# Designs tried in a protein design chat: VH-VL binders against Probable low-salt glycan biosynthesis epimerase Agl13 (agl13). Part 4

Target 1, 156 residues: Probable low-salt glycan biosynthesis epimerase Agl13 (agl13), of Haloferax volcanii (d4gu69)
Amino acid sequence: MPNIHDVEVRDLQVNADQRGHLVEVFRSDWDEYEIDPEMSYYSMTYPGVVRAWHRHLEGQIDHFVCPKGRITVGIYDDREDSPTQGELDTFVIGEHNQQVIRIPGDCWHGFKAIGDEPSLLINYPTNLYDYEDPDEERIPYDDDRIPYDWNAEIHG

## First folded at step 19 (VH-VL)

Design T1 (from S5 with heavy chain Y102K)
Fold by ESMFold2, last read:
Structure T1 (fold): chain C 156 residues (1-156), chain A 122 residues (1-122), chain B 109 residues (1-109)
Amino acid sequence: as target 1 above (156 residues)
Amino acid sequence: QITLKESGPTLVKPTQTLTLTCTFSGFSLSTSGVGVGWLRQPPGKALEWLALIYWDDDERYSPSLKSRLTISKDTSKNQVVLKMTNIDPVDTATYYCAHRGKPGYKGVFDYWGQGTLVTVSS
Amino acid sequence: QSALTQPASVSGSPGQSITISCTATSSDVGVYRYVSWYQQHPGKAPKLMIFKVSDRPSGISNRFSGSKSGNTASLTISGLQAEDEADYYCSSYTSRNTVFGGGTKLTVL
């Protein structure tokens, strides 16, 4: 379970049958979607590629799901007044472990596609993207300030 | 060939503002990921981190001292300056500046200046 | 008080192996994930010996190794030599803070 204040995780129910499966990923009556999404987007990310670190300062909350492939989601709490400042959460999600991760946008966050196939990330943010003045800060995925190594060896 | 050198007064009176300059070579503070920090060590006592400034102008301060500290940089001169207000005899220490942000190293000071002893009169 | 606690001193004889501990409080276990170690000889600036818990900078002898279990990190020095006599500091960080242990004086008997 999450170390960071306001990070939430919900296990998603996989409804399988002879044709495949169906997974609900958003419902407005789920606690993790206390504020309803304003938009959705997806990305496909090649194995081994990291998309991090991102932060939003205007109250955006992100909701990550990974219906195909597998990702490691990373969240780091750099919020100045947070009771969990300095905490790190990581989650491995994908077709094998379907979850939605609620991410406070003012925490640094991102993901790495892992495994041997591209990973499909779908996000349901609570704010519209403003193309003229985007609410997005970025620092490098390997930035010194965050004590996390996206490329650390994983041992059996 | 990273080198750093501290300069400033060696004797300071209580209540004054201490200004220390770190002059460095062998790297640029405009390079992504790079930072310069200030630390101190009172005679016979432990190391204490004071402040950091990064290439993207991000400034970080020791929580216990942040009301007294200001860090700034002049990237074109390869300098970082620390100011510490309201100096007190307990601030007597050797002051170091140090390099931070070597790729893959994460949160460490890999190159240090020789240090400068600052004595605060009683 | 530092968030990282070290013993004040440790001693060993030449050729022996010794371990210096560095313990975070239980409330800090999740935030001080990467521990580093510095060696400091009298009158000299500190020297980085270990970073990211167990990684060794280029040029540092493999007699120095690091590990971490729970909230305690350890620096182990094998094959003690006279020149290993120094003060040793553990350090860790968050995005907003860097902390050092109180230091451990290693005496080589």
Scores: ipSAE 0.798, ipTM 0.911, lowest interface PAE 0.9, mean pLDDT 93
Fold by OpenDDE, last read:
Structure T1 (fold): chain C 156 residues (1-156), chain A 122 residues (1-122), chain B 109 residues (1-109)
Amino acid sequence: as target 1 above (156 residues)
Amino acid sequence: QITLKESGPTLVKPTQTLTLTCTFSGFSLSTSGVGVGWLRQPPGKALEWLALIYWDDDERYSPSLKSRLTISKDTSKNQVVLKMTNIDPVDTATYYCAHRGKPGYKGVFDYWGQGTLVTVSS
Amino acid sequence: QSALTQPASVSGSPGQSITISCTATSSDVGVYRYVSWYQQHPGKAPKLMIFKVSDRPSGISNRFSGSKSGNTASLTISGLQAEDEADYYCSSYTSRNTVFGGGTKLTVL
């Protein structure tokens, strides 16, 4: 269960048969999608690569799914008025653990590909990316301000 | 080698503003990830964090003292300044500045100045 | 009242091992994940001894070790020496705050 307020995790149903498998990664009638996504994209990330940290301050909500490979998703609550300020959520999702993670965009978040193959991440954000004025604040993955080490042997 | 040194008045009267300067060497506040913080320790009491400023001008303050504190930096001079308003005898303490932001060193002050004792008295 | 609580004092004889505890409140256990330890001799600035619960900075003796279980972090000093007599402070932080324990005075008998 998530520690951070407004973070939600949903198990995705994997329907497997002789042809392969099908996973619904988005449905408008899911609670996680109360706010409708405006776009979708996927990224491919090589094993060991960290993509963190960024946040969105204009109300964006992200929805992460990892249909191939495996990733650790990290979410840190730095929101001033949050009841869970200072909390950290980490989730391991991927091909063998199909889940969607609702991420309050104004939390610092990112992910690390941790499998032995490239990982695919599908995101369903609620806001369109503005190429001229992107709603993205970024800090290095190892930024001191976030008490989380993506490369730590043991996570506390 | 990293070194830090605190300077400023050692005697301050109540209600005045305390201004302390940290002069450092061996690192630069233009370096990504680097920060300089201020801490204090009343005689015979525990350490207390006051403020922190990072290379990108991000300022952090103790929640309890935020309204009284202002931290600033002059990267070209390798200096960080702390201002504390409305000083009271309870603010009598040894004040330290310290380095932060060594890669992999999460949330720690790995190099400290020698500290400067500030006494608040009428 | 500090978010981290540690005993006021501990003592040991030379050669012994001692442990100093640092306990977070129940509400802060998940918040203050990374615990660090500082050593402070009288009239001196604190010295970083442990960070990220159990990591040692370069130059720190392996006699100093850190661990964490539940809401309690621990600093263990093995092979206690006279020079280890000092005050020890645990610390932790969030993006918005850095906190310290009340300090523990270690006496070497």
Scores: ipSAE 0.898, ipTM 0.949, lowest interface PAE 0.5, mean pLDDT 95
Fold by ESMFold2, last read:
Structure T1 (fold): chain C 156 residues (1-156), chain A 122 residues (1-122), chain B 109 residues (1-109)
Amino acid sequence: as target 1 above (156 residues)
Amino acid sequence: QITLKESGPTLVKPTQTLTLTCTFSGFSLSTSGVGVGWLRQPPGKALEWLALIYWDDDERYSPSLKSRLTISKDTSKNQVVLKMTNIDPVDTATYYCAHRGKPGYKGVFDYWGQGTLVTVSS
Amino acid sequence: QSALTQPASVSGSPGQSITISCTATSSDVGVYRYVSWYQQHPGKAPKLMIFKVSDRPSGISNRFSGSKSGNTASLTISGLQAEDEADYYCSSYTSRNTVFGGGTKLTVL
């Protein structure tokens, strides 16, 4: 269960057969997509690379899926009036744990590609990208203000 | 070497606005991730954080004192200024400025000024 | 009244180990993830001893160690020495707030 207000997670159904598998990742009748996406894009990220921290100030909601590879999604609530201000959510998603993560765009967010293969992230944001005036703020992935370390050692 | 020094009045009267200046050397407030904070400690009491300003002009204030505080910086002079309005005897304390945002450190003040005692007359 | 609660005092004899606790309220467990510790001798500014729960700054003796379990962080000082007598403060933060415990006076007997 997410700690941050308006962060949501849906388990995705993997439909496997002799040819491989099929996973629905967006349907307009899913509650996590209450506001329909306006576009989609994907990225491939090399192992160990962090893409964080980003936020959007004009109401964008992001929907992250990772159908190949594995990522840690990080979300930090810096919203001044939020009931969950200061909370952190992390999710490990990928081919072995397929989920869609609904991310309020005004929370700081990003991901790290983990494991030993490149990770495919597909996003379904609810706003079109404005090439002339992008709605994106950034701070460094290791910024002092967010009490999270993307590169902390982990033990198996 | 990082050094910070607080300056300003040592005696103030109730209702006045307190202005404190932090003059520092050995780092730049233009460096990504770096911040300068203000803290205080009433005589014999615990430390209290007041305000923080970061390299990218982001300002943060203690929630209980936010309405009385402003923090600003002059990067070219290596100075950070704290203003506190409507001073009251409860504000008598040693005031510190301190460095924040050292790479690999999170949310800590690793270098402090020597502090300046501000006494509010009754 | 602070979000972080420390005992008012602790004491120990030279060579002994002691532990100072720092407890967040249950509602704050998820937001105060990183705890730091400061040592303050009389008349001096605080000195950072531990950050990120258990990391030591360069030049800090390995007699000082930090840990955290649930909503309680601990500073442990092994091999107590006379110069360890001081006030100790825990601290933590969110993106919008920095808090300190009320302080613990360590007396070396």
Scores: ipSAE 0.790, ipTM 0.914, lowest interface PAE 0.9, mean pLDDT 93
Fold by OpenDDE, look of step 20:
Structure T1 (fold): chain C 156 residues (1-156), chain A 122 residues (1-122), chain B 109 residues (1-109)
Amino acid sequence: as target 1 above (156 residues)
Amino acid sequence: QITLKESGPTLVKPTQTLTLTCTFSGFSLSTSGVGVGWLRQPPGKALEWLALIYWDDDERYSPSLKSRLTISKDTSKNQVVLKMTNIDPVDTATYYCAHRGKPGYKGVFDYWGQGTLVTVSS
Amino acid sequence: QSALTQPASVSGSPGQSITISCTATSSDVGVYRYVSWYQQHPGKAPKLMIFKVSDRPSGISNRFSGSKSGNTASLTISGLQAEDEADYYCSSYTSRNTVFGGGTKLTVL
């Protein structure tokens, strides 16, 4: 259950057979999450690599899916008027846990590839990337302003 | 070696604007991740965070005092200035500036100035 | 009211271990993730003793340790020494706010 307002997680149906598996990662008739992507891209990230933090201030909503590998997605609510300001959501999604995460773009967000294989992230943003004027604000992954440590040791 | 030092008036009258300057050495506000903040402590009372400015000019203010505070920096002079408007006797306190943003250190002020006592009295 | 609550005072004898608690309000649970601790001697600036709940800055004695359970962070000082007599403040933060507890006066008997 997400802590941050407007963050949503949807389980994706994995249809597996002897041929492999098929996962619907986007459907326009998914009313619940109102996924309206303008584009899509994927990135490959090596294990241990952190890609954080960035946000979009022009209304973009991201939708993260990880069809291969595994990632920890981090979302931090720094929105001034947010009822969940200061909250952090972390999700582990990937090959064995197919989910789509709706990310309010104006939250700081990023991910870390975990496991021992490269991870593929597919994003379905609601806004087009503007090469000339990208709607991306970035801060270092270890920026003081975000009280989260991507490289903290995992205990348990 | 990081050092910070607060300077400004030690006596101000009510309704005036308090201007304090933090002069520091041993680090630069051009360094990514670095910040300088202001805190205060009324005599015999708890610490209170006032404001913080980062290397990229991102300013953060105490929610309760935001309307009265302005923090600014002059990187070339290694100075950070805090202005507090409509000063009141309740604002009498020792004011500290402090360093923030050491890698791995989250949300802490690891180096402090010695503080300057500001007394507000008519 | 402070978002972090500390006992007003604690005391211990030399050599003993004492613990100072820092409790966030229920509404703050999960928001103030990282807790830090400062030591302040009379007339001196605060000194950072613990950050990120349990990490010690370089040069800080291992007699100081931090932990957290639920919405309560704790500073433990073992092998209490006279020099440990001071005020101790817990702190936490979000991207928008840094808060302090009310402080705890530690008296070494």
Scores: ipSAE 0.873, ipTM 0.938, lowest interface PAE 0.6, mean pLDDT 95

Design T1 (from S5 with heavy chain Y102K)
Fold by OpenDDE, fold request of step 25:
Structure T1 (fold): chain C 156 residues (1-156), chain A 122 residues (1-122), chain B 109 residues (1-109)
Amino acid sequence: as target 1 above (156 residues)
Amino acid sequence: QITLKESGPTLVKPTQTLTLTCTFSGFSLSTSGVGVGWLRQPPGKALEWLALIYWDDDERYSPSLKSRLTISKDTSKNQVVLKMTNIDPVDTATYYCAHRGKPGYKGVFDYWGQGTLVTVSS
Amino acid sequence: QSALTQPASVSGSPGQSITISCTATSSDVGVYRYVSWYQQHPGKAPKLMIFKVSDRPSGISNRFSGSKSGNTASLTISGLQAEDEADYYCSSYTSRNTVFGGGTKLTVL
């Protein structure tokens, strides 16, 4: 369950058979989860690589799906006047846990590819990327301002 | 090797503006991730964070004191300045500047100045 | 009121183990997830003893350890020594705020 306001996690239906599997990652007729994507892209990330942190301040909403591999998604709410300011959400999604994560773009967010294989991330942002003036602010993954350590050891 | 030292008036009158300077060595505010903060401690009381400035000019302030505080840096001089307006006797405290932003160290001040006692009195 | 609550004082005899608690409100436990601890001797600046709940800076004795369970972080000092007598402050932070507990005076009997 997300701690951050406007963060949503939805299970994706995996239809598997002898041929493989099919997953609908977006449907415009979803009632519980409204997505208005303007574009889509995917990135491949090697295990252990962290891609964080960035945010969008012009109203963009991201939608992360990881169809292959596994990632830890981190979302930190630094939004002014947010009822969940200071909260952190982490989600592990991937091939064996196929979910879509709705990310308010103005939260700091990123992900780490985990496991032992490359991960694919598909994003459905609600805004087009502007090559000339990107709506993207970035800080280092280990930035002091975000109380989260991407490389913390996993125990238990 | 990291050192910080606070300087400024030790006696201030009410309603005046307190200006404190932190001079440091052993690190640079041009280094990514580095920050310098100000804290204070009234005599016999708990520590209180006041402000923090990072290498990229990002300024953070205590929510309760934000309207009275201004933090600035001069990277070339290795100095950070704190200004506090409308000073009051309740602001009497030892003021510290401290280093922040060591990789892996989250949200901590790992090096401190010796502190300077500022007394506010008519 | 401070977001973090500490006992005003604790005491122990040399060689004993003592624990200082630092409790966040239920609404702040997720917000102030990383807890640090500072030691302060009279007339001296605070000294960082623990960060990220349980990590020790270089040079800090392994007699000092940190943990957290639920809303409460704890600093444990084992093999208590006279030099450990000091004030101890817990701290935590968000991107917008750094907070401290009220401090705990540790007396070594």
Scores: ipSAE 0.898, ipTM 0.949, lowest interface PAE 0.5, mean pLDDT 95
Fold by ESMFold2, fold request of step 25:
Parts: structure tokens; sequence; C-alpha cells
Structure T1 (fold): chain C 156 residues (1-156), chain A 122 residues (1-122), chain B 109 residues (1-109)
């Protein structure tokens, strides 16, 4: 269960057969997509690269899936009046653990590509990107204000 | 060498506004990640955080004192100012300013001023 | 009441090892992830001893070590020396708040 209010996770069904696999990643009747996406984009991210921290202040909700590779998704609740202010959620998702993560845009969020292969992230945001006035705030991935270390050593 | 020094009145009357200035050297509040905070310690009591201001103008305040506090900066003078309204004898304390945001340190005050005792008259 | 609870006092003899605890409420364990420790001698400003649970600033003796298990962080001082006699505060933070424990007076016997 997510720690942060309004963060949601859905396990995706992987339909495997002798041809490979098929995964539905978006359906309009899923509760995690209660607000319709307005667009979709994808990125490929090299191993070890962090893309964080971002937030949106105009009501955007993000939906992250990772069909190839593996990422750590990080979400930090800095919302002033949130019942879960100060909480952190992390999810490891990828081709061997396929989930969609619903991210309230006004939480700080991002991801790190992990493992030894590039990771494919697909996002289904609920707002169109405005090239002239982007609704995106950024702080460094290692910013003092967020008590999280993207590069902490992994211990077995 | 990073240094910070608190200045302001040492005796304040109840209901007045306390204004404290932190003058610092050895760092810039323009540097990404850097902040300056204010803290206090009543005589014989624990440390209490009051406010923070960061390089990108982000201001954070102790939730219990937020309505009484204002923090601001003047980067050209290497100064951070704290104002606390409606002063009461319970606010008698040593006030410290401190540096924050050293890379890799995460949420700590690594350099402190010597502190200034502020006494609120009865 | 502070979100972080410390014992009021601890004592030890020179050369011994002592541990000071810092306990968050169970509801706060996921929020206060990084704990730091400050040493304060009488009449002086606090000095940072440990950050990020177990990391030491440059110039801090390796006699000081930090750890955390569940909702309890610990500062351990090995090879206790007379100059270690001081007040010790644990601290933690979120993006919107910084909190301190009530402090622990360490007496070197």
Amino acid sequence: as target 1 above (156 residues)
Amino acid sequence: QITLKESGPTLVKPTQTLTLTCTFSGFSLSTSGVGVGWLRQPPGKALEWLALIYWDDDERYSPSLKSRLTISKDTSKNQVVLKMTNIDPVDTATYYCAHRGKPGYKGVFDYWGQGTLVTVSS
Amino acid sequence: QSALTQPASVSGSPGQSITISCTATSSDVGVYRYVSWYQQHPGKAPKLMIFKVSDRPSGISNRFSGSKSGNTASLTISGLQAEDEADYYCSSYTSRNTVFGGGTKLTVL
C-alpha cells in the first residue's frame, strides 16, 4: 500500500505466450485513470540516470509504466495541507514487475533507471504540455529538502 | 571558512516585533541547495527550529509559530533576517542562525553562529 | 511533546562505550528517515556530529557512530573521554519541518 494520499498502484496483467507478452497499460474504466489522460509520451533512460525531482501545480496527474528495463519511482509529499505530508513512496517497476503508478502531480516525483539496460518509461499525464508556459517545477535530485538518496547503495 | 553571526536587540518589550539579522561569510545564498535557518533555545531547554530560507527563495516555518514569523534574505549583503511578532516572555531564548544545504549532508545545520540571548522584559 | 524522545541523562566512565537513543513515534517512522546528532557543551553553540543516520562530518572522531533500527536511532560513543561530557540532541526533518529531541545530558564519571 502507498504511504502518500492519492498515490495509487495497479498491478498490470502480463499475458504471456509463445509469441512473447501483451500488457494493457491504460483503460478508461480503471480507477487509477479516473481523470482522462490528455497525452502520452515515452522516454528511454540509460542505466544509473536519475530524472527527478519534478512537480506540477495546475492539477496534472501522471501515470508511469515501465514495459522495458527497470526503474525506481520516487514520490515525496511536500503538499502543505496533506494528511501524508513528509511521506515517501518508492516503487521498483519494470518488465518483470509491471505496474502503473498514479502520481498526484503536486507531489515531488521522478525516477532512476536501474539495472544494466536502458529503461522505457511511458507516461499518460492528464494535462497537455504547454510549450510556452510549462507547468513544471524542478529541484535537484539531491536537494536538501527531500530526505531521499537516489544513489544509496543497495544491500543484499 | 563559513561563519555566521547573529545581531539585534538583547532586550525586547512584550508585544513588540523582534528583528534579528544573521550576517554570514564563506558561502553564498545564490548557490543551489544552500539555505540559512533560525533556531532558538530557551534557558535550560531544548533546541527549537524556527524558520529556513533557501537559495531559490523557498521559505519554511515551524508550524506552531508560522503566524508570527517572517524570514527574508538580502543576498547582496550576505544577510538573512528573522522577524517575530507579538513577543512574549516565553520567547526569551538564545537565538542562533545556521547554515544548511552542504552537498550530501541532507537536512542538517553544519555551521552555527555563537548565538544571541534575547530577553523579553516583563 | 517532541516527535523525538531521548533519555534525560546517561553516564559512563572513561574508556567505556555508551549509547544514547532517539525514538520517533511509530506513526512517524516513515517520515523521519534521516537522523542527525548534535553535541553542545555548556555556553556553546551545537556542533554537528552525525548526519544521515551514520555519516560523520570531516573532523569528527570515529569514536562517534550512529545507527538506526526501526523507529529508534542511536548515537554510540566509544572510548569515552572527559571532553565528551555535554548535551546531545537528535534531530530529523521533512521538507516542511525540522524537529529536535529533548536532549540527553552525558556525564563522564
Scores: ipSAE 0.779, ipTM 0.914, lowest interface PAE 1.0, mean pLDDT 93

Design T5 (from T1 with light chain S54D)
Fold by OpenDDE, look of step 23:
Structure T5 (fold): chain C 156 residues (1-156), chain A 122 residues (1-122), chain B 109 residues (1-109)
Amino acid sequence: as target 1 above (156 residues)
Amino acid sequence: QITLKESGPTLVKPTQTLTLTCTFSGFSLSTSGVGVGWLRQPPGKALEWLALIYWDDDERYSPSLKSRLTISKDTSKNQVVLKMTNIDPVDTATYYCAHRGKPGYKGVFDYWGQGTLVTVSS
Amino acid sequence: QSALTQPASVSGSPGQSITISCTATSSDVGVYRYVSWYQQHPGKAPKLMIFKVDDRPSGISNRFSGSKSGNTASLTISGLQAEDEADYYCSSYTSRNTVFGGGTKLTVL
């Protein structure tokens, strides 16, 4: 269960048969998520690689799916007016656990590819990426301001 | 190797503005991840965090004292300045500046100045 | 009310092990993930002893260890020595705030 306000997790149905499996990763009638993507992209990430932290301040909402491999998704709420300011959410998703993670873009977020194979991340953002003026703020993955260590277990 | 030293007035009158300077060596505030913070400790009382400034000019303040505090840096001089307005006798304390942002460390001040006692009195 | 609560004092004899607790308020349990500990001798600046709940800086004696269970972090000092007599502060932080406990005075009998 998410700790951060506006973070949501949806289980994805894996339909498997002798031919393989099919997973619906996005449906416009998923009202509980109000998914309205403007684009989609995927990234491949080698095991152990961390892609963090970034945020979007112009209202973008991200939707992460990991159809191949596995990733740890990290979300930290640094929003000034958030009732869950200071909270951290972590989720492990991938082949073994097919889920969609709704991420308020103005939270710091990122992911780490885990396991022993490359991971594919599909994102369904609600805003188009502007190459000339990208809505992305970045800080190092080990930035002191975020009380989370991607390379260590969470304490407590 | 890393050293910090606080300087400023040791006696301040009520309602005045306290200005303290932290001069440091052994590190640069242009280094990604590095920060310098101010803390204080009233005589015989607990530590209290006041403010923190990072290499990228990001400033953080204690929620309870934010309205009275201004932190700034001069990277070329290896100095961080703290200003506190509307000083009161309750602000009498030893003031410390300290280093933050060592890789692998989270939310800690690993190097401290010796501290400077500031007394607020009429 | 402090976000972190410590006992005012603890005591032990040389060679003994003592534990200092640091308890977050219920509302802060999920917020303050990492706990640090500082040692402070009279008239001296604080010294970092433990960070990230149980990590020890280089040069710090392995007699000092940290742990956390639920909303309570603990500093354990084994093989207590006279020089361990000091004040100890726990600390935690978010991106916007750094907090300290009220401090614990450790007396070595």
Scores: ipSAE 0.868, ipTM 0.937, lowest interface PAE 0.6, mean pLDDT 94
Fold by ESMFold2, look of step 19:
Structure T5 (fold): chain C 156 residues (1-156), chain A 122 residues (1-122), chain B 109 residues (1-109)
Amino acid sequence: as target 1 above (156 residues)
Amino acid sequence: QITLKESGPTLVKPTQTLTLTCTFSGFSLSTSGVGVGWLRQPPGKALEWLALIYWDDDERYSPSLKSRLTISKDTSKNQVVLKMTNIDPVDTATYYCAHRGKPGYKGVFDYWGQGTLVTVSS
Amino acid sequence: QSALTQPASVSGSPGQSITISCTATSSDVGVYRYVSWYQQHPGKAPKLMIFKVDDRPSGISNRFSGSKSGNTASLTISGLQAEDEADYYCSSYTSRNTVFGGGTKLTVL
């Protein structure tokens, strides 16, 4: 269960048969997509690579899905007036645990590709990307302000 | 070698605005990740964080004192300035400035000035 | 009150080990994840002793160690020496706030 206000998670149904599987990743009647996506993009990320920290200040909501590979999604609530300010959510999603993560864009967010194979991230943001004036803030993945270590040693 | 030094008045009257300057050397506030913070310690009492300014102009303030505080920087002079309005005798304390943002040292003040005692008259 | 609670005082004899606790309130447990410790001798500025719960800065004696279990962080000082007599503060932070415990006076008997 998410710690951060407005972060939501939905388990995706894997429809398997002898040919393979099919997974629905977006439906406009799902609560997690109550605000319709306006675009979609994907990225492929090599193992160990971190893509963080990003945020959007004009109302964008992101929806992360990882149908191939495995990622750790990180979300940190730096919103000044949030009831969950200072909270952190992490989710491990991918082939082994297929979920969609709804991310309020004004929280700091990103992901790290984990495991030994490249990870495919598909995003369904609710705003178009404006190439002339992007609504994207970035701080380093290891920035002092966020008490989280993407590369902390993992133990059993 | 990182050093910081606080300067400003040592005796102030109630209702005045306190202005403190932190002059530092051995680092630049234009360097990615770096910040300078202000803290205080009333005589015989605990440390209290006041404000913080980062290399990218991000400013953070103690929630309980935010309405009274302004932090600013002059990167070319290696200075950070704290202003605190409407001073009261309860603000009597030693004031420190301190360095923040050393790589790998998350959320800590690793170098401190010697501090300056500010006494608010009654 | 402070979001971090420390005992007001602790004492020990030379050569003993002592532990100073730092407890986040129930409402703040998931927020204050990284804890640091500062030593302060009378009339001096604080000195960083431990950061990120259990990391020790270069030049700090290995007699000082940190740990955390649940919402309580601990500073342990082994082989107490007279020079260890000081005030000790725990600290933690979020992206928008830095907090300190009330401080613990360590007396070496």
Scores: ipSAE 0.772, ipTM 0.903, lowest interface PAE 1.0, mean pLDDT 93

